# Designs tried in a protein design chat: miniprotein binders against q56419. Part 2

Target 1, 326 residues: q56419
Amino acid sequence: MEGRTLEEVQEEVFKRHGVLVPKKELEDLAKALEEAGLLLTEKVEARLKEEEEKLKRERPMRLAGLSYPEGEREARAFLEAFRASYPGEGEEARVLLMPHLEPSRVPEVYGAALAALEKTPPPERIYLVGVAHRPLKEKAAALPVPFQTPFGPALPDLPALQALDALLPFELFNTPLAFREEHSLELPLFFLKGRFPEARVLPLLVARRSPELGEALKVVLRDFPGLLVLAVDLSHVGPRFGDTPLTRTLAEEARRRDLGFLERLAEGEPEAALAFLGANPTRIDGVEVVASLLPLLRERKGKVLAHRLDLEAPTLSAVGAGTLVL

## First folded at step 30 (miniprotein)

Design t41
Fold by OpenDDE base, fold request of step 38:
Structure t41 (fold): chain B 326 residues (1-326), chain A 86 residues (1-86)
Amino acid sequence: as target 1 above (326 residues)
Amino acid sequence: SRDEFFWYELAEILKEEGDLERAITAFRIALLLDPESPLMLLELAEAYLEKGKTDEAIKVLEELLRWYPYSPRAERALEEAKEEKE
């Protein structure tokens, strides 16, 4: 497969992260590797294949000790602390929108999610739909293996996953490597598994809007009922994402976009929510997920439980996070 | 394709083989594609430490901790790196 050009890499980074990496820097790095006698392609390919084979068995924790505690006891205490950070009560969720941002940055938003889960009867299965921060071969993907957590493995619902695959025009079980370190699944799964230890999980990633996914899931949910979780972040603004440093005006715009998006979702109008964003100038992360799940979000009324625009001071950037129950 | 997966795995292989200079370069490329990867940041910091570039390691770990405030692994690594500098 022809290696991506440096230009393609630059474009991809820009598209994903809103950061323009200087082409010269990429060239210098690539040149340095080439000059150093990079003849390891075959070894790399072999290693990647091995990693893919491992992912056919299980998905290990990647963020244990970085984002959450590895030990079960400590993990439970962690959950309780996050729940405590949200002073309100939750509501029963049929659909839960929650963040996948680093939990410690927005504890009360995760706390709100936990509050909602407290009011939610234990589901048989959880449809966990995250954002693919890495390229997928298809618009969406699933990894039908156990995901490790401090609370034990989150087991896949294979029958439901198979039913979903059968209804999609593409192979659902694609790009296993994209799941290896995808935090948009791992982080929310920590909280979900901690609250619902017996629930099976359908770990799904969306790279591009897939109307087919929403339609297929609507059918699957009829035979395989469960909790739908959208693990998405909201606005990404500031220098890290190609904007000027965060100002009051920029923050207000980000909040307006975030809340306007969530409120329209809460009203059961996901198309209106997407339309409200337009070109998505504040780069709400979850747009492709919402766009994929329109059939499941229509006419569902709910409540915004929490929102935060979290400042990353060193970069003068900010990321929005929210919790919505439907 | 020489994507983020390729560069990351290459970096790890190079690190394992003791080619720290090329490993560092490969990690840096991989991090351009996934700048917030905590594992790659840790691996890069370790590579810097092994090469005796303590200041660079500290910088990477501090960056990691900015994105991941709750990172016992990163905190420990940073403490160790600071101790090596003293």
Scores: ipSAE 0.538, ipTM 0.836, lowest interface PAE 1.0, mean pLDDT 90
Fold by OpenDDE base, last read:
Structure t41 (fold): chain B 326 residues (1-326), chain A 86 residues (1-86)
Amino acid sequence: as target 1 above (326 residues)
Amino acid sequence: SRDEFFWYELAEILKEEGDLERAITAFRIALLLDPESPLMLLELAEAYLEKGKTDEAIKVLEELLRWYPYSPRAERALEEAKEEKE
């Protein structure tokens, strides 16, 4: 809070999480830090630099033992259990939209994704596009390093990443710290690596819509074919996100928005999907990702395999998750 | 910028240095910016335990488990914390 106003912090928290933190709480914390004599800025900056340097080599697991098992054997059993949670059959995917929500909250949605992957020939590479829940210096970013998983490292496709960078008007390799704890990549990657152990990966994050990204990827995909994965969640409603407690009406609206969005994508009409959302009052997470990838989603027909609006009982809030194949 | 990364790293540094009071404060600030960070929650709980604040640690771990129902690390920590309370 040193160097920024309490109001800026409140605004940031509200923007990111839809939560209004009481000013008094922030003031109390700031005062406590002041009283404690917090003069460690230089040391913190040095540590952050060290962390950035480490991220030039690899991205370690951050959620192992928290969201999924660390051990390979246990991880495989975990993956199989998730697949089993979805009773249906999958479809071959060229484009897969799947969630990045905590897997145990929406197991059958991840199961549907796994079902689709079973019907998908092993790709040479996976373009994994997640949502930046942390600020990026540019509209989008990539981290061109191995991502650790229980199944071994997911290796980057450096040639394809370089090709993509060359076509973008901004530096693709930016904000490495944003990747350090980004679950929108780590969680789907667990399932993807488990299913396709030999696939290289392009870990991408989108913070703001970038039409340039979609156009660039369209070109890159021609020379570097692979599976495109959109790791996105859907509606975020309830007090945690600035709404009233979840009601039947609010839940129905969230489902309507989620399904309407997914169905239009399944019809190959991504612009219609975005238009359907308008101001996005239920805060569909993946809107900026879809908006960035329009050229890759147009005219592709597909199928919605699963959807769930998962209740967070402690907060009386809910998050939507879905699986779509194209 | 003094964002969640800053406060989190500060908290880690303070924890490593044994300044648990300031570490806890820094974690709390970081968690305001990223309330669902499982690692920060876990680290905060550990800081509470080290400071002898078992009840606060339990509360944090229970919060963690609400968001992350499959968390062997958190479960183990919670069991240990409960044993310390008995």
Scores: ipSAE 0.538, ipTM 0.837, lowest interface PAE 1.1, mean pLDDT 90
Fold by ESMFold2, last read:
Structure t41 (fold): chain B 326 residues (1-326), chain A 86 residues (1-86)
Amino acid sequence: as target 1 above (326 residues)
Amino acid sequence: SRDEFFWYELAEILKEEGDLERAITAFRIALLLDPESPLMLLELAEAYLEKGKTDEAIKVLEELLRWYPYSPRAERALEEAKEEKE
């Protein structure tokens, strides 16, 4: 890998993902589209304003028929199959860490989350905290609308969301478009709504560390008790993520990093978990969420139920996923 | 210079307007910026099929199913594409 640029590695991954056109042709066409200019930008901006207005009413499913079944009967069978992929028993959770990686790639990790939910009394509400993959106007955001699922709409907990917004030094509800494609909420929500059909949801995204969010959530949880879910992935290693190709040694290091992080969280030591990651903590997807939620994680002991480093042989890369109950 | 959200939305507009060549380009630019989108992959494949580019659609759909194994929409589109080619 030494001597190759990130651009060269990304180009190779691009070709291997089945997009088969010369890079120069794409660059020329992109330049021509940008040079056609302001009118295309205005069309996109107008459409985005329309989409934003729709999102003030509800958030539709985007991954039905792609990552999980569209119909309710098949969706229930899908949940049962995932639970069966984890042969163990869960533990009751007040805080659940679960992945947002494609479910079929880590079925036993989602199955462990389902096992934990079986042991968890049905909550009145779920604080679902994902990772923003699109820009937010602030460090964090929420979308106070129903999220559609094959099990019916996941209704927002409006009083809890309003209390949270009132406690923050920034507006929570000002980036609706960031939620339209956000799989870090949609994928975990499928499992949560299927298991807790009556629970209301606080759908939250973190873009950057926000200590204010953690402090505000600690206050809101006292008045509005519920299940806190950190919907995060773990190590990201390999050329897809700017590293050298995955080797057995690098995979072993990633597994140790993931497990060491999770185990320190399980001991109620979230600051030690973050410190354990060392100089490159951003290679774990969940760092900004954990760093934001420190007040909710301190002194809360629990158990790691599952972990998998999902190997992507064609890209020589891997992504870690885990299930932790606190 | 735009993010993948811009290019995806542009691709949708162009596809709706029937400009499949530009839509395909915009989808591919969006996927270069964010390759983990099964919806974008499916829509790119559908645009290829509408253009009569069945071989290209098959390649995209097979890539989609490798990374997103439970995708009945992609399976159906792939079956259609293989039948049209044959």
Scores: ipSAE 0.672, ipTM 0.887, lowest interface PAE 1.2, mean pLDDT 87
Fold by OpenDDE base, fold request of step 38:
Structure t41 (fold): chain B 326 residues (1-326), chain A 86 residues (1-86)
Amino acid sequence: as target 1 above (326 residues)
Amino acid sequence: SRDEFFWYELAEILKEEGDLERAITAFRIALLLDPESPLMLLELAEAYLEKGKTDEAIKVLEELLRWYPYSPRAERALEEAKEEKE
């Protein structure tokens, strides 16, 4: 907030999270901040450094007991229930697009992902690409440490991560704090680790479209083959995101854009998928990820397994979620 | 820079030091930049409870449950907060 206008902060929050914060609220908090004289800078900086050092060793669970069970037995039952929520059969995946929305909101969509994983031979490694909901120093980042799950730690593929880093024009291992509470990795990883306990993982975040990332990954995948997972949500519509309350018209538009996006991806036309969205008026979450991974998505035909526009009743808003196999 | 990470850590430090008023302010600022952070929401609710602001705590926990509707931790915290209000 320091050095930025309230409008800039509001815009940044909207850009990152799709949430419109009232200007009045920002003004009140800014005033309170000034009055409070919050100047414990040195101590804060020391604490942040300590947290970064911890993240050099491992990434603890942050959403256990909030989004999924902490205990392994309960976690397995959770997985089975989600799988059961999808009545269909899956398809073998070389690329899997799945949501990172709160799982209990869209169980059948995660169920579809699990169904696909059932038909997928166990990969040696999983390239897990999430959305950075926090600022990154670079367009993309990785955290080369074990990620804790109820099923044990998901271990990083260090050789593949190093190979990727070497091919990028920026430092891949940046902004470790952005990973600390990032649900776009933690939530899909729960399902992935549960299904493929022996797979190594490359946890990646994308903040801004990076064509370099896709090109680098294409090269790395030759020497280090694995499953590519895009953990992305779809449309965000309603008052939380600056729209009017959800109506049939707004919901239909969100569905149209979600399905149009997914179907074009399923046809192996990721550029057409992006072009179809244009200015992205329904705020599809995964656009920067897809834009970064174009070389890996081209000419791959697949199938949309599930889609849901989930109503958040308290805010009369909705978020789209989908599962796509390529 | 005083970003979301700065405000969150400041809030935690202030809470640990018992300065609940400034902790609450810092959490609220951090939550502007990361409005769906479940842990910050929980800690903010706790700070409100410790300060005797039960209604504000309930409001925060209800907000948390909008993002995490099936969170056992959030539900328990909300139940406890409601019991404290009665």
Scores: ipSAE 0.504, ipTM 0.822, lowest interface PAE 1.1, mean pLDDT 90

Design t41
Fold by OpenDDE base, last read:
Structure t41 (fold): chain B 326 residues (1-326), chain A 86 residues (1-86)
Amino acid sequence: as target 1 above (326 residues)
Amino acid sequence: SRDEFFWYELAEILKEEGDLERAITAFRIALLLDPESPLMLLELAEAYLEKGKTDEAIKVLEELLRWYPYSPRAERALEEAKEEKE
């Protein structure tokens, strides 16, 4: 690997996924690559360019038939079933925090989000802020193209996106390939588009905390009002994330961190929520998003509608999910 | 840079060209960087099936179903792979 050491790859995987890949496995793969004669070619570069160019036109569904139905009729039934899984009533949302975890793992949490959306007047636009699970060239990015859904394309709000770009000290429209497979946007967008078919969307990703993003959005929201959606998961604990198998103690700590975080957000104290997490030992997914959006979260009172720490039994790991309305 | 995008795209190209051995290697590297990619897992399973490595394909599909436990597409693929093994 001429441009990347095995140690660099290992570090990158650890940083991104919290998983430490054994060096031996990396060595075996590297050896296999050398034996196979895999090299960087002009063809690969050309294909990557082609894929980037495609993403300038539209973002196709990637999880249809995997996470949700492809057909509109089936998709509507799916949406209704998720709503039915939450027995409560929602609250009107100006800001909605919802998960991006595989929906079938936490149906009632998505159901709570849908319940909130039922009490929310149809917005003209939705600011959908997800988590970048792939590296970005900048702290944040947007993809200003239609996102395909079973309910039709979610169209971008180009004027609002342009206004946002103009207020940022970096190019907002960067790293299109990071959006191609990003589920933190696709999964929540399914539910949002199903509920608000006419809303324009600003699909945003945050890789690292960007205070500039929150300040810019605060200004943009004055001229371009809309629903702000934080598509974030909560704690990630267990072997998949570098911990021991899930125990009662580990689960209790994850729940404590999740609920303490959400409750402080519900009180309108996002800085206190971040401070409560400290070094974030349970790896709450949404910290960089919240840290970027502080100006939009301050002094907003709200309610936690749902929370679940979902066990992934095959890996003895768990992921926290929650729904918060502000 | 030889990142996950590079390895994934290389794997796809190699698969399309019929070089299944190198494609599988490239997918495995890409999956180290993006282990939950359902499409890469599916493509890897297909590459294993095309190479006659049904057991490896089944393992990959079972991993896919771990991430996406209620995926009809993944379930069908697994059933087909098991039938091919019998």
Scores: ipSAE 0.537, ipTM 0.836, lowest interface PAE 1.1, mean pLDDT 90
Fold by ESMFold2, fold request of step 38:
Structure t41 (fold): chain B 326 residues (1-326), chain A 86 residues (1-86)
Amino acid sequence: as target 1 above (326 residues)
Amino acid sequence: SRDEFFWYELAEILKEEGDLERAITAFRIALLLDPESPLMLLELAEAYLEKGKTDEAIKVLEELLRWYPYSPRAERALEEAKEEKE
């Protein structure tokens, strides 16, 4: 544990999961690493390289049976239940902002996304832009392989991905491992593939804002039209994220910032939406994606369909989720 | 500077080699670094069950289901843990 003491590790695990990490077991593992450290490190590095090579062929489901059903029949029923949780009507989307938070925690927000997809003609392809939760080698990345879903594989749009890579000043395909556990793609993709089974996908991650990505996507979308999806969450507040315990005042502030951000995006003013957040004190995680995609969001007006600030009682924290059509 | 990916892969290697004690510890370290991972929570619980630590597995699975309420894999693992306890 290079950056932390064993005591700090135990306290963090207990706080989040109610389970202590025994000090002796942590000390035993650290000792084993010290004695055989180069060999164990080399074993892990070899395994990660093997996993990276597997990801060059396909991206398997990681959350089936955990966040959504394993089988197609159950998966279809799951989608219908989520749609039913949002009683309103959607609107056609050329750009859709939707969450990547655990679906069962914000069912009506995902339901609103499904309502928008109902009104949206089936696209040839979906530009699915998530948030990297692991470091990327570059500001953004893609993985040009099939992503498995309970509805069958979501096939990559290789010509569009190749065109995008050719326009960027950095390697787009050089961080495959970042995609293996990335729920910001997997969770929205379940809903998108279920609704648009024939659409190809461009699975994209943003780690740090890239104006070059937005300019390149503007060019690629002209030649390869499709649905642009921003798969992002909103405010992250509370002790899990470095704040004091959640209060009504902090929750109200997070809600106001979420809605103010979404409303400015809905007015076609993405720069104003970013400026409204300032230093982003409630840690809206969509900021880097929006900042990358400014050319695609400017002057595109739309509507906020849903929002929830999801409260996490055990962690005294909250995460915001929203659905916006443009 | 090792991330949760390193600890997760180490846990899997250790489990394959039969070192369940160290595998469980490595899973727990991975969860410190990435606490919102239902897959890692499930794998930790299943490793506890394989080691015969049913009370620990039940605690992890009940926490998992509190955060991820539709999780048939976690429900099946919890049923297995309760069966072993009996």
Scores: ipSAE 0.601, ipTM 0.860, lowest interface PAE 1.5, mean pLDDT 87
Fold by ESMFold2, last read:
Structure t41 (fold): chain B 326 residues (1-326), chain A 86 residues (1-86)
Amino acid sequence: as target 1 above (326 residues)
Amino acid sequence: SRDEFFWYELAEILKEEGDLERAITAFRIALLLDPESPLMLLELAEAYLEKGKTDEAIKVLEELLRWYPYSPRAERALEEAKEEKE
């Protein structure tokens, strides 16, 4: 905290979350940093550099035993239970929209994704596009390393990633640390790797809409065909997201906007889906990814297989999740 | 400014050095900056348990399980915390 006052640290925490950390706790942290001096700051910076270097070699599981099983046997049973939670058949997907919300909260939505994968010939590679929950240095990023899963490592498709990087007006491999905790890739990847153990992966994040990404991916997919997966959630409503407590009216609006968005995507009209949302008052998570990928979504017709608005009783809030095949 | 990576790594270093009180505060700051992290919630609870703050650990683990209903690591930690309280 060289060059910082206690008030500056407290202001940053407050600005991010609207919650004031008690002054004693901040004073205790400041005392720890003052007592350690430059050495402690250098130790933190060195560790972050080490973590970044680790991520240049592989991305380890962060949610094993927390969101899905640690062991392969249990992981296989987990997949089977999720598939069983969705009554019905899937359809072949060339593009799959699936959630990244905690799987146990929306088991039938992930089950619908598994049903679609059952009908989908094993792809050579999967373009997995998630939502960056941490800042990226650019509008989008990739991490060209193996991602560990209980089913073994998901290997990167390095030639396709290099081709994509070469077509973008910015460095694609720009923010390794943003991937360390990124559940929008890890949670869908568990299901995808379990069903397609031989597929390579392009792990991609979108922070802000990038038309350049969509145009580049259209070219890369021509030379490197595969399954495109949009790993996105839908509406985010309630106090956790800056609203009043969840009411029946707010929940009905969120559901209407989720389904209207998905249905317009299913008709091959992604611009109409975005226009339907307007200012996006229920904060549908998938908007920036869809807006980036317009060239890949236009004129692709398909079907909404599942939707749930998941209620969060502790926060009086809700998050929408859906499964769409195109 | 310092981001959530800094506070998390500071918490890990402080925990390794046995400064559990300051580690707990650093985990809490990291969670305020990155609020959806079941791993950080678990590590915060483990730091509370190591410090002997069993009631606080139970609260954090129950919060983790409300957000992440399938969490066998959190369930094991909660069972251990409740046994230690007894």
Scores: ipSAE 0.552, ipTM 0.843, lowest interface PAE 1.5, mean pLDDT 87
Fold by ESMFold2, last read:
Structure t41 (fold): chain B 326 residues (1-326), chain A 86 residues (1-86)
Amino acid sequence: as target 1 above (326 residues)
Amino acid sequence: SRDEFFWYELAEILKEEGDLERAITAFRIALLLDPESPLMLLELAEAYLEKGKTDEAIKVLEELLRWYPYSPRAERALEEAKEEKE
């Protein structure tokens, strides 16, 4: 969220929460920055450069003890609890769509993903495609380093990543800092690594739709077969996302949009799924990923295993999550 | 212009230097720009505790747990904060 001024931040807080950020605190910070400005900016820039260099070696857990357990024993129990929250059977997946929303808010949706993984032969590698929440230097990015988990490091598939990079018209390894806080990879990876501890990973982010990415991945998947995972959320509605307070009508529309999108994907018709959304009035999060990956989704039929529109009472908002196997 | 990572890093530096008042402001700005961050919520609560603003820390931790119900680190911090208040 580049380009925001302190005044824009203040206005956004007031608009969303009906309260101003204390103006004196913001003015004091601005004055302190002005009085020591080059020093504070230099300190921040040095710290970010140091963090970027660390990310060239590994990506540490950021959400352990916050979204999932810190220790391996507790992490295994956590997986079993999530599987138990979905009483159904899964189906084998060549492509899995699963959420990146906080797992404890949509336990049966993650449980459905685990049920699908139970039916899926262990892959040699997993193409994990999340949504960039920080700007990327290009339309998409990867980080070719181990990602730490409570189950041990998820090792990168370097040959497949290099092959992918070679096919793209841009440098794939372009924005390491975007991965440091990226929960759309970390949360799904916890579940994937827990089930497939030997699989290598291609950790990928999409910021903006890239047809080139989909065409390149189609080629790479022929030579480097594996499981393709779209780690995306669905509708985002309500005041937290710029709407009026959530109503029954808005919630029903969000569910309808989510399910219509997933069902068309399940029919092997990803272009029809995107067309169904039109201007995407409920802000389904997965559209840029799906639009990038069209060559990999066409004519693949499957099944929607789970869906929830997760209601946020304090913000009068909601976020949709689903599990789809293809 | 500054993004949420600038404000988060500034908050960490200010916290390390003991300037908790400005660290709290920077954490709040970072959270406005990235509100889906239980880690930043926890860091904000810890900064409040270090400044002796125990009631504010409890409020932030209770809010964190409403949104992120499984957060053992937040639960431990909340228990510690309530014990300090007693």
Scores: ipSAE 0.625, ipTM 0.870, lowest interface PAE 1.4, mean pLDDT 87

